# Miniprotein binders against Uroporphyrinogen decarboxylase 1, chloroplastic (HEME1): the designs that were tried, part 30

Target 1, 365 residues: Uroporphyrinogen decarboxylase 1, chloroplastic (HEME1), of Arabidopsis thaliana (Mouse-ear cress) (q93zb6)
Amino acid sequence: SSSSSDPLLVKAAKGQAISRPPAWMMRQAGRYMAVYQKLAKKHPSFRERSENTDLIVEISLQPWQAFRPDGVIIFSDILTPLPAFGVPFDIEEVKGPVIQSPIRTEEDMKRLHPIDFEKLQFVGDSLKILRREVGEHAAVLGFVGAPWTIATYIVEGGTTRTYTVIKNMCHTAPDVLRALLSHLTKAITEYVVYQVEHGAHCIQIFDSWGGQLTPEMWERWSKPYIEEIIHAVKKRCPDTPIVFYINGNGGLLERMKGTGADVIGLDWTVDMADGRRRLGSEVSVQGNVDPAYLFSPLPALTEEIERVVKCAGPKGHILNLGHGVLVGTPEEAVAHFFETARNLDYQTLFQNHVPAEKAEPELVV
Below, E stands for the ipSAE of ESMFold2; O stands for the ipSAE of OpenDDE; V2 stands for 0.75 times the mean of E and O plus 0.25 times the DockQ between their complexes.

## First folded at step 21 (miniprotein)

Design j2 (from t5 with S77K R81Q; at its last look DockQ between E and O 0.88; V2 from the best seeds 0.76)
Fold by OpenDDE base, look of step 21:
Structure j2 (fold): chain B 365 residues (1-365), chain A 82 residues (1-82)
Amino acid sequence: as target 1 above (365 residues)
Amino acid sequence: SDLTQRLEELLQRFWQLVEEIYRLMEEGVSPEEIQRLLDEIEKLFEELENIATQLGDPELAEDIYQLFMYIMLLLQKLQSQL
């Protein structure tokens, strides 16, 4: 039942009629904010900040306090659940995430176990607190990495630019890789449900590295596992919208539509009107302002926001960036983005827009 | 520090490359210019990562990674105009 009490973002994700697009930003909590920099100096460990309930809540609420976004995403990492299912990792100062013991063999697979939520209480507790703190004024967003993206970290042993080991495993050890992906699918499914049960209104799935696959490889190695997650989550949490995002998704839109996600996140290189045509009316869209416009004069940022919103149309749009907030982004520009979004009105924006739809070809008889 | 100053210089170079790519989207681009830009980006990010390394700042490494993803996606868009 569409409760009248659903957050604006949840209504948009469900394609419901609303007065304006809801807005949030990927990486809306981060170093561009002076309050975050001050906290990060006090708590220098990223794992300390991302695995402590009080710090997670404080950081997640920094954008809420400053900008009042329509979405408050939990401050976490896509790798956060790894220790809970048998994959320890470290965040090294130099290399970012490091998995000291990659999984590449059937013997390595024996280290994996079902997800242990006792190790993830800080996520659940943080989501409960965030849900209380924002009330009905915003959606609390949970998120996860897609199985392919998580498997890439696990197989490569950390961040990679080449994806050489995992791409080779597609050919040399396909059964091991399928077993890993299937294990991750189960763990991520349970973790999504856990986040929803603890107060996430909406879940974003990041297949951040899915865009590095050919369309055929993505359909074989990523898509089926994402479809399985979405199907299982939809069965258990039918009222929770799922956002699916891939960076560099312009070639994958039609394939992404098949996953059962309620919202497809567009990167900023995709034309919003083209994305809408390719995805159709049955799926909502998220995005897709170029993060570089936050470095532009505020009038140019306003114009671009209005352009993107007009291209998306008056239903099923979540205003976002097409990628995360970049380092050095002015806080004033982020403030202006959210202020602009709050001041948008679809009646005003579309009063003069005759939809360019029905050029029915005049049958020249 | 000397490293912090060098980081600022490299971040300025990043934005100059972004501006150059946007200019080339309007003016047109050759495959040779794409390769030049790719080589400059690779060199820039090798140095940025080395600085993040020396500073011992994993969050800077992530911020640099996001810049890399951004400019590579921008370059891919430019390349699609060929």
Scores: ipSAE 0.711, ipTM 0.903, lowest interface PAE 0.7, mean pLDDT 92
Fold by ESMFold2, look of step 21:
Structure j2 (fold): chain B 365 residues (1-365), chain A 82 residues (1-82)
Amino acid sequence: as target 1 above (365 residues)
Amino acid sequence: SDLTQRLEELLQRFWQLVEEIYRLMEEGVSPEEIQRLLDEIEKLFEELENIATQLGDPELAEDIYQLFMYIMLLLQKLQSQL
């Protein structure tokens, strides 16, 4: 249900009539900002930055201070909850996240336990502070990784280009993999509810690796678990919209709609008008400006933002990039993106109506 | 540093490849051009990953990985025009 006290982003997610699209950006806090780079040099440990309440809040608010987006996403990682249910990880200087004890067998599964929120208090505390700091002016967003995406990290032991171990496991140990995905589904469901209870207005589910599956494999190994999360969360948190995003999702759009998500995030390779037609009016959309336009002359960026907004239509659109902000993106282009979004007006954009007043030419001697 | 300057040069090459892919989307592309672009991207990212390794910066490595995902999806979109 919609509410007049909801932030603009929540209203858009619910398909309510609004005067302009809300805007935020995936990865809007990060290394493209000088202020982030300075903080990161002072606090070089990523685990500290993502697990210390004060640092999380400071980082999350950096784009708020600079650009005033309509959404403020918590600075976190999709791997952050893993230690809370029995999967510790390290951040190595060379390899990034490493899971030293992958889960691949029934014996490995014994290390899993129900999610322990005492290990995640920094998330809850940060969300409460963010909610208080932005007030009614922006939505606070939480996020999670989808079960398939999290399982790829847990099974592979880190980031991979090939997914060889988990793909083999689909054939050699399917019952173990299903048990892992089922455990993750329960843990992620509770973690979504936890974030909502501590202040998140909206939750984004990232199935970052879902686009690497064929549609048939995605239907078998990812979709059912996402459906279960969404259905459980909607029962327990009926006022909280869920955004669902897959990188490389052009072949999956109609299947993504079937998960029951309130908002489907489109990557930038999907034509927005085509995506809207394929999804219909029953769901909202998010996206999908190509991040390369942030490197374009500002008038070209304005034109592309307006094109995307016109294609998405005046209901159920959250303006975003179709990808996370890329390193090296000029801060002035990000500022321009948000200023353009704030100055849009659906009534003007979709109707040829000028102000009613007229001025007569001055007659001079 | 020397590594920082080399990183900047390689990122410039990245954007040159992105511009080329966009140009080919307008002009049309052949399977041979797709293979050449894939080979160039693989070579570029091997070198970028080596620099990230030498710098020992896992966030830089993640940024490079995000660039890789971006350009590979862009290349896939170009390939779909065949």
Scores: ipSAE 0.719, ipTM 0.900, lowest interface PAE 1.0, mean pLDDT 90
ESMFold2 (binder alone), look of step 21: mean pLDDT 91; pTM 0.888

Design j3 (from t5 with S77R R81E; at its last look DockQ between E and O 0.90; V2 from the best seeds 0.73)
Fold by ESMFold2, look of step 21:
Structure j3 (fold): chain B 365 residues (1-365), chain A 82 residues (1-82)
Amino acid sequence: as target 1 above (365 residues)
Amino acid sequence: SDLTQRLEELLQRFWQLVEEIYRLMEEGVSPEEIQRLLDEIEKLFEELENIATQLGDPELAEDIYQLFMYIMLLLQRLQSEL
């Protein structure tokens, strides 16, 4: 059940009446900030930065302290839970994440076990602290990777542009792949619930590699598992909105709506007015300012923010980029983005769009 | 360092390429221009990835990958103009 004490972002996700869109940015903590760069030099291990409670909290709060976004997402990684269910990984300087023992066979799957939250205590502790630190002024967001995306890493053994092994596995060992995806679905469901129980107001699901599948393949190998997660989480956490985002999702929007997500994140290549029309009014949208506008003159950035907000309408919109913040983004532009969002007022912004022929009489209402 | 300075130069080239793609979205594009852009992107990211490897920074490598995803989606958007 919703309450009037919900953060603005949660109200927007649920399609409730609000006076302005909440705003946050994907990748809002990161290397574009000088304060992050200084911390990363002192703590050069990404695993340490993403798995130590004090560092997670410090990093997550850097954009909060600088910009006061309406959402504070935990600093983490979609691979973070893997060791907790039997898939250790390393971060190598050349390859990035590496899974030394990929899972490709029934025998390999014996290494999997139910998720062990004792190995993820730093996530729960960090979420509790973030919830306390931001108080009523922002939503705390948790996130997960979708089963297809996680399976891509586990099967390929790391990051790849081709994902040839998992694509081939769809044909040569489909029952093994389905079993892996089913195990991941259960582990990810429990991990979503864990994050909610430890302080997250809202969960974003990333299907980072889902955009690389044809729509038919996505319907077969990704969507059913995402549907199962969302269904289970809505039963166990009925007050928690779920945001669903795929990079490169213009051809998938209606299919993404079919997962039951509360909010569909749009990338910047989708016209927001078109995306709103295609999705209808029952689901909320997130996005979708092109991150390149953060490199534009500030008046041009303001104009684009206002255009996006007008196109999304005064209900069910979480203002965001249509992509994560890019390296080299000026901090002044990010500050301007959030200041612009805070100063929007739906009543002022939409006052002049009522068609004169359709205006209601002033005498009654 | 020389690698850091080269990285900055390549990021400038990245943004020059992005600006060209936006200009072509307004002016119209040919299949030959699409192929040229694909070739330029491949060359640029080969150099960027080599620098990230020499610097030994997996987070920088991830940032470069995010730039790649961005410009490839932008190029796909340009292709839809044909």
Scores: ipSAE 0.688, ipTM 0.888, lowest interface PAE 1.2, mean pLDDT 90
Fold by OpenDDE base, look of step 21:
Structure j3 (fold): chain B 365 residues (1-365), chain A 82 residues (1-82)
Amino acid sequence: as target 1 above (365 residues)
Amino acid sequence: SDLTQRLEELLQRFWQLVEEIYRLMEEGVSPEEIQRLLDEIEKLFEELENIATQLGDPELAEDIYQLFMYIMLLLQRLQSEL
């Protein structure tokens, strides 16, 4: 039942008729905000900020208080669940996330266990509080990393630019890698369900490293596990929209189609109208303003937002950036983005536009 | 600090490279110019990461990483126009 009470973002994700696109930003809570910088100085540990309920809630609500986005994403990390299923990690000042004991062998796999939600109570409690604080005025967004993305960190032992170890494991230890990916698929599935049960209206799956694979390798090593997650989540949480995002997805759009995701997140290098044609009408889209436009004069930002919204069409669009908010982004530009989004009206925007979809020439046979 | 000043200089250089890439999208680009840009980006980010390292700021490292992902996507777009 399309409950009239669904947040605007949930309605958009479901392709329902609405008056304007809902808006949120990837990295909408972050260092570009003076309030965040002040909090981060008080609480210098990223793990402290991301693993404490009060700090998670405070940080997640900073954009809500400042900008009133249509989506409030929980402040967390895609690696946050790792300790809960047997993979400890540290955030080193120098290296970012470090997994001291990479998993590369069958013996290493014995360290993995089912996800323990007692270790993740701060996520559940934060989502409940966020759901209360935003009420019906926004969607609370949960998120997870895709199995391939999480496996990359686990196998490499942290951030990598080459992906050499995991790419080699595809050939040298494929059974170990499949076992890891299958374990992660189960853990992530349960974690998505947990987030939904604690108040997430919508879930974003980030396959951040999926874009570093060839299309064939992505279809073999990432896609099946994402499809499994989405299928399992859809069975347990049928009313929860799933957003699927890959950075650098321009070559993967047709392959991302059919995962069962309700929304495909586009990066800013994809033409929105082309993305719509390639994905078709059955899949909603998210994005895809270039984050650099937040450094542009506000009139140019307005024009680009309107362009993207017009290219996306009047249904099944979640306005976002094509990538996260960049460091040094002016808070005023982010404010203007959300104000612009709130002031959009599809009737006004499309009064004179014949939707481009009708330009398929009927091949008169 | 000297490190903070150098960080600001490097971030300014990042935006100059972004502007250069956008200009080259309009003017056209050679494979040699793309390789030059790659080499400059790699050097820039090696230094940025070293500064983030010396500052002991993991969140700066993530912010730098996001800039890297951004400019690499931009460069990939430029390459697709060849």
Scores: ipSAE 0.658, ipTM 0.885, lowest interface PAE 0.8, mean pLDDT 92
ESMFold2 (binder alone), look of step 21: mean pLDDT 89; pTM 0.873

Design j4 (from t5 with Y22W R81Q; at its last look DockQ between E and O 0.85; V2 from the best seeds 0.71)
Fold by OpenDDE base, look of step 21:
Structure j4 (fold): chain B 365 residues (1-365), chain A 82 residues (1-82)
Amino acid sequence: as target 1 above (365 residues)
Amino acid sequence: SDLTQRLEELLQRFWQLVEEIWRLMEEGVSPEEIQRLLDEIEKLFEELENIATQLGDPELAEDIYQLFMYIMLLLQSLQSQL
């Protein structure tokens, strides 16, 4: 039952009729905000900020307080659950995430265990608080990394640009890699359900590294595990929309459609109207304003937002950037983006647009 | 600091490369120009990562990584016009 109480973002994700697109931004909490920079100076550790309930809540609410987005994503990391299933990591000042003991063998796989939510209480508690603080005025967003993306970090031992070790394991140790991916699929499924049970209205799955695969390799090594997660989550949490995002997804859209995600996130290099044609009417879209437009004059940003919204059409659109907010982005531009989004009206935007698609050819008998 | 100033200079160079790529999207591009841009981007990001390193700022490293992902996706879009 579509509860009349669903947040605007949840209604959009479900393709329900609404007056305007809901808006949120990937990386909407971050260093571009002076309040975040001040907090980060006081609490310099990223892990301190991302693993403490009070700091998670404070940071996640900074965009809510400043901009009133329609989506409030929890401040966290896709790697946050790793210690909870047997993969410790560090955030090194230089290298970013470092996994000191990569998993590359069957012997290494013995370190993995079922996800322990006692180690993730700060996520659950934060989601509960966020749900209380935003009430019915926004959707609380949870998120996870896709199995392939998480496996890339685990196998490579951190961030990689070449993906050489994991790509080689596809050929040299395929059974080990399948075992890892299957373990991650289970852990991530449980973690998604945990986030929903603690107050996430919507979940985004990030396959950040999936775009670095060939379409065939993505269909073999990423897609099946994403489909398994989505299927399992949909069975346990049928009312929770799932957003699926890959950066550089222009070649993968038709393949992404099959995952069972309610929303496909588009990057900014995808034409929104083309993305809508390729995905069809049964799936919603998220995006896809170019993050660089936040550095443009505000009138140009307004025009681009309106263009993207018009290209997406009046249903099943979540307005977002096509990628995260860039460093140095003016807070005033982000404020203007959300103000513009709140002031949009589909009746006004489409007042003279008869959608061309409903010209069923009258069969002239 | 000297490192902070150098970071600002490198971020300015990043935006200059973005503007150059946008110009090339309108004017057309050669494979040789794509390779030149790749080489310049790689060099820029090696230096940015080294600065982030010396500053001891993992969140700056992530911000730099996002800039890298942005400009590489932009360059891939330009390359698709060939």
Scores: ipSAE 0.651, ipTM 0.883, lowest interface PAE 0.8, mean pLDDT 92
Fold by ESMFold2, look of step 21:
Structure j4 (fold): chain B 365 residues (1-365), chain A 82 residues (1-82)
Amino acid sequence: as target 1 above (365 residues)
Amino acid sequence: SDLTQRLEELLQRFWQLVEEIWRLMEEGVSPEEIQRLLDEIEKLFEELENIATQLGDPELAEDIYQLFMYIMLLLQSLQSQL
């Protein structure tokens, strides 16, 4: 019923020629927005907000309505699919996510089953609605947690500042942990495909806890499972780009490229020019403005956005923060970020500065 | 009200620590200053986590985790100057 072409973000992810970087922000819907706070007071349960189709769509569209990002990510949680393959969880007001029956032994593994999309219909329905609502003006993004990150929650029983149980399992019960990671790999692969088939243009994989492993441990316990997901999804969804992000990834960049992801998300501690050189031009990058710049004077924010874009180059860049939006971020700064991104033009940005009397031709890209 | 006011005070302390780390990145840092910053960050986040617990707000707890991850990466970047 509608004619279409790939959204700008999808073109950037694929390394195609474009005139400006697309932009979106990790955690762009959330408590920093007054409209979200008002909705959250009316609907105080996070499970309701993240599992009711109408609320998911309303929340996901709040940043779209306010800022017109080039990507609209579904409001969801990396733990959302867990009940669909046998791991129920609660969101407690005091503790946050709690998994009452962690999986730590071969016997515990018997509770796992293949993913049941009957329990995830709100995800599919929400993605279809988002695809219709943004009308090819923005990419719809789905996301998943990587197997290591999900296993951390399942083994530890919730959120942790440490992960002593799963780290111990690497040594005391490695075969059980490998079996858990393999099950999660299969479930997450199916969940990625499900999101693509229901409207997602692009999928981001978050390995939130991967940056806290040594590189050797990450190569052993996380990378192979992410590689398997990416390769399986590319066979089944060959036109869907995959973005891969680890918080704290400066020591892992080249290893992350080895997963086969189309886009590597950089955290803000990595200098974008150095990250681009280390990754080469064959893969696209996402990021990596320091989220603290959203608290700076707007001219300083503009300057930093332009610096990051110049460092990333005119091809294969999705402009983003190098971290999720922080609590207390001024909405005016977020608006300014997106307005600045929309007004960038690669041809202008990459020309040499000259005195008015000595203009030079634009650089060829 | 008192918890909300205390939260605002602690968030101001968070940004004061961030600004101090930025200043030390310009001036140079000693191992003793790194240890002091680690101790202050640990104390700050223990208080922030206790406030989130008392308020019973799991999204606030998640926001606090995001702040912690941010400042720890910032501190690690400062340490790399040594």
Scores: ipSAE 0.681, ipTM 0.884, lowest interface PAE 1.2, mean pLDDT 89
ESMFold2 (binder alone), look of step 21: mean pLDDT 90; pTM 0.876

Design j5 (from t5 with Y65L; at its last fold request DockQ between E and O 0.87; V2 from the best seeds 0.78)
Fold by OpenDDE base, fold request of step 24:
Structure j5 (fold): chain B 365 residues (1-365), chain A 82 residues (1-82)
Amino acid sequence: as target 1 above (365 residues)
Amino acid sequence: SDLTQRLEELLQRFWQLVEEIYRLMEEGVSPEEIQRLLDEIEKLFEELENIATQLGDPELAEDILQLFMYIMLLLQSLQSRL
């Protein structure tokens, strides 16, 4: 059956019986690695690194070479598709992502067009190469930003702490915002399918800014568009697991389950056992080791990994951090995390949870 | 450089604030202490962003954003225990 050849991560996402949790990390490739720092000095432009096939592949494979994670996520940005549907952006040294022409009006909406994959060929080519390079040993992960998260950048003109413009548009220009979110939903749906067709085994949706909404605002302005994406993708790519992650999701778990995602990513502030109880057995979980434990003594990191894995239970768990790898994280701690994960065995971890078969008392005849 | 040294000092202060928040999760916290922590975090990140600006390092700006997201989520978790 096709399911027997699935990568360990895909099996976990599907809730299949496996011997250990698969492991990967958000921000798995990055500045904490000496090899990345060396490459980034040679190629100082983030846009160059994230939009060149050879560099994307090299960077995405740095963790694969060093740590052999069960997931290899493409090195990219959630904003990478913006130019392909009519929203140019720059990464300024000071401000990070800058959208020079925010979309706030119906007139601004006329700049948007259907997603043009000729402008995203470097993503497709990179995913295809990554799929070849990792073979059956890991899952290739694609990812996208959720419509609300992407709309926040587009409306605000970049990163924001207040979300003042987009939150105001919910009241002052709701039709414009719904039109934007609907356009993004279509573009992101096609981009997810494109990533799957080019070799992504699994897709993560990041609603990074969705956690900054009230639950009611999230249900109104984020959730419907994520549900639409997930539904459309599952119809077109039924074998591809979808991971859904929100930073600050503790109040949203039951609502996140409602999206139809196969895996809910937990942040580290959520108790894993509580998250499992709230989500139930029909959805897988990802996470949720606190990234700060990577700065702790390695025995404490081991203990926390084992704690999280035990709390998650022996099915439908993808071991990850509850947040991305932080700057200054020791590379040795990341190595230890993946080594620890590879050495886990569910039979050993849950041996004490096998109900002792009550030996029926031998009837002494 | 003086900027690199100041960046290291600020990153050290970040971790001290993280440790303080974790301690307060165990010991309990007042609304006034949460406000103090918010004000200290805001000031810390204003200075971090200014240094990232002066260094011309967009990856540092993203790394700082991730630290901000981390500590703000941690503080929100602390606040939810009030």
Scores: ipSAE 0.750, ipTM 0.914, lowest interface PAE 0.7, mean pLDDT 92
Fold by ESMFold2, look of step 22:
Structure j5 (fold): chain B 365 residues (1-365), chain A 82 residues (1-82)
Amino acid sequence: as target 1 above (365 residues)
Amino acid sequence: SDLTQRLEELLQRFWQLVEEIYRLMEEGVSPEEIQRLLDEIEKLFEELENIATQLGDPELAEDILQLFMYIMLLLQSLQSRL
């Protein structure tokens, strides 16, 4: 099913033999880059930057041009599809994303409708262009938020450090919450397929707020909906790997494997050797360098990258941070991360590793 | 600007707290130290959010949320070592 022309990241996601781990970074395009800051000053509306095809493509390619990562993720937001199924949001200057009409009741649910891709053409167009621009040199990644995480925003009305409304809703209006999660599951499934059809090689599901649930609550309120998405996507897009990441996933790893994801993304608080042991060899892993190492001397960063790669093993590893790139990260450190990754060689690092089948010597008799 | 300079000072304080949490991971930690760190993080992020409010920059607000998610997860990891 995979071909020799698949990008390195896709091969790693599928657990195939490769010579080094592919690398990319969550939030690799953004304000830590001077080129992004210059563009953002010229185009100060975040809504424009995230919804204009030309700007999306330019921003998505900034890290590609600077660092040549093995993955190019579309510049977008997990909230981007919300207006397409009836949940408009604003980008307020003070609070960032705000959902002025949260969904908390059966009456509120009436505003939802099936996802309308006419409102998301900029996503599809951008993915096609990115696929063409990077060719076979990198994977193009799309992404979505998981139903629990998206529901958290829709119910809370925006960005918050607490989740009291949705957690209370689990007790006071569980049928409404289940209906919301089910609607989101359908919309997100279609949005994943849409991104694949328009050029994404690989899709990452972010359950950014799933780590705030106890494992029992996560099993009730998040996992079943993620399982449904993954099952449906694998039927419709059997060649497309799915990466699944939760912020704060140390207590959930074995349960995350149960979703059927091809790759489990680890945050940096999980020791990679421990995470690999707990997950076993049947799934691939992504991660998990602590982003604080990007603020360390470059030799210390090199050492940590090598430690993580050794712990993850020579199969089924996508090198990444265990978190998104943090504000203030030096561009030199990001460049060094990618240069280090490109210069890794599993054969050297692991002894006796042979990346890909070698040609047999011709016997002369 | 005054707000930009203050933001830089608060980010330096953020990294000082991160360094302290890593030090305590090596030295050991008490419940009292966890509570002190929580209190200091709360104070820090109240001021960071106030700066983001005054600047009216939604991307800065998102950056601050990412910092919060990072340090809270780091603190939870420290707490698990009790």
Scores: ipSAE 0.757, ipTM 0.913, lowest interface PAE 0.9, mean pLDDT 90
ESMFold2, look of step 21: ipSAE 0.751; ipTM 0.911
ESMFold2 (binder alone), look of step 21: mean pLDDT 90; pTM 0.876
OpenDDE base, look of step 21: ipSAE 0.738; ipTM 0.911
ESMFold2 (binder alone), look of step 22: mean pLDDT 90; pTM 0.877
OpenDDE base, look of step 22: ipSAE 0.746; ipTM 0.912
ESMFold2, fold request of step 24: ipSAE 0.757, 0.715, 0.741; ipTM 0.912, 0.900, 0.909
ESMFold2 (binder alone), fold request of step 24: mean pLDDT 90, 90, 90; pTM 0.879, 0.879, 0.880
OpenDDE base, fold request of step 24: ipSAE 0.722, 0.729; ipTM 0.908, 0.911

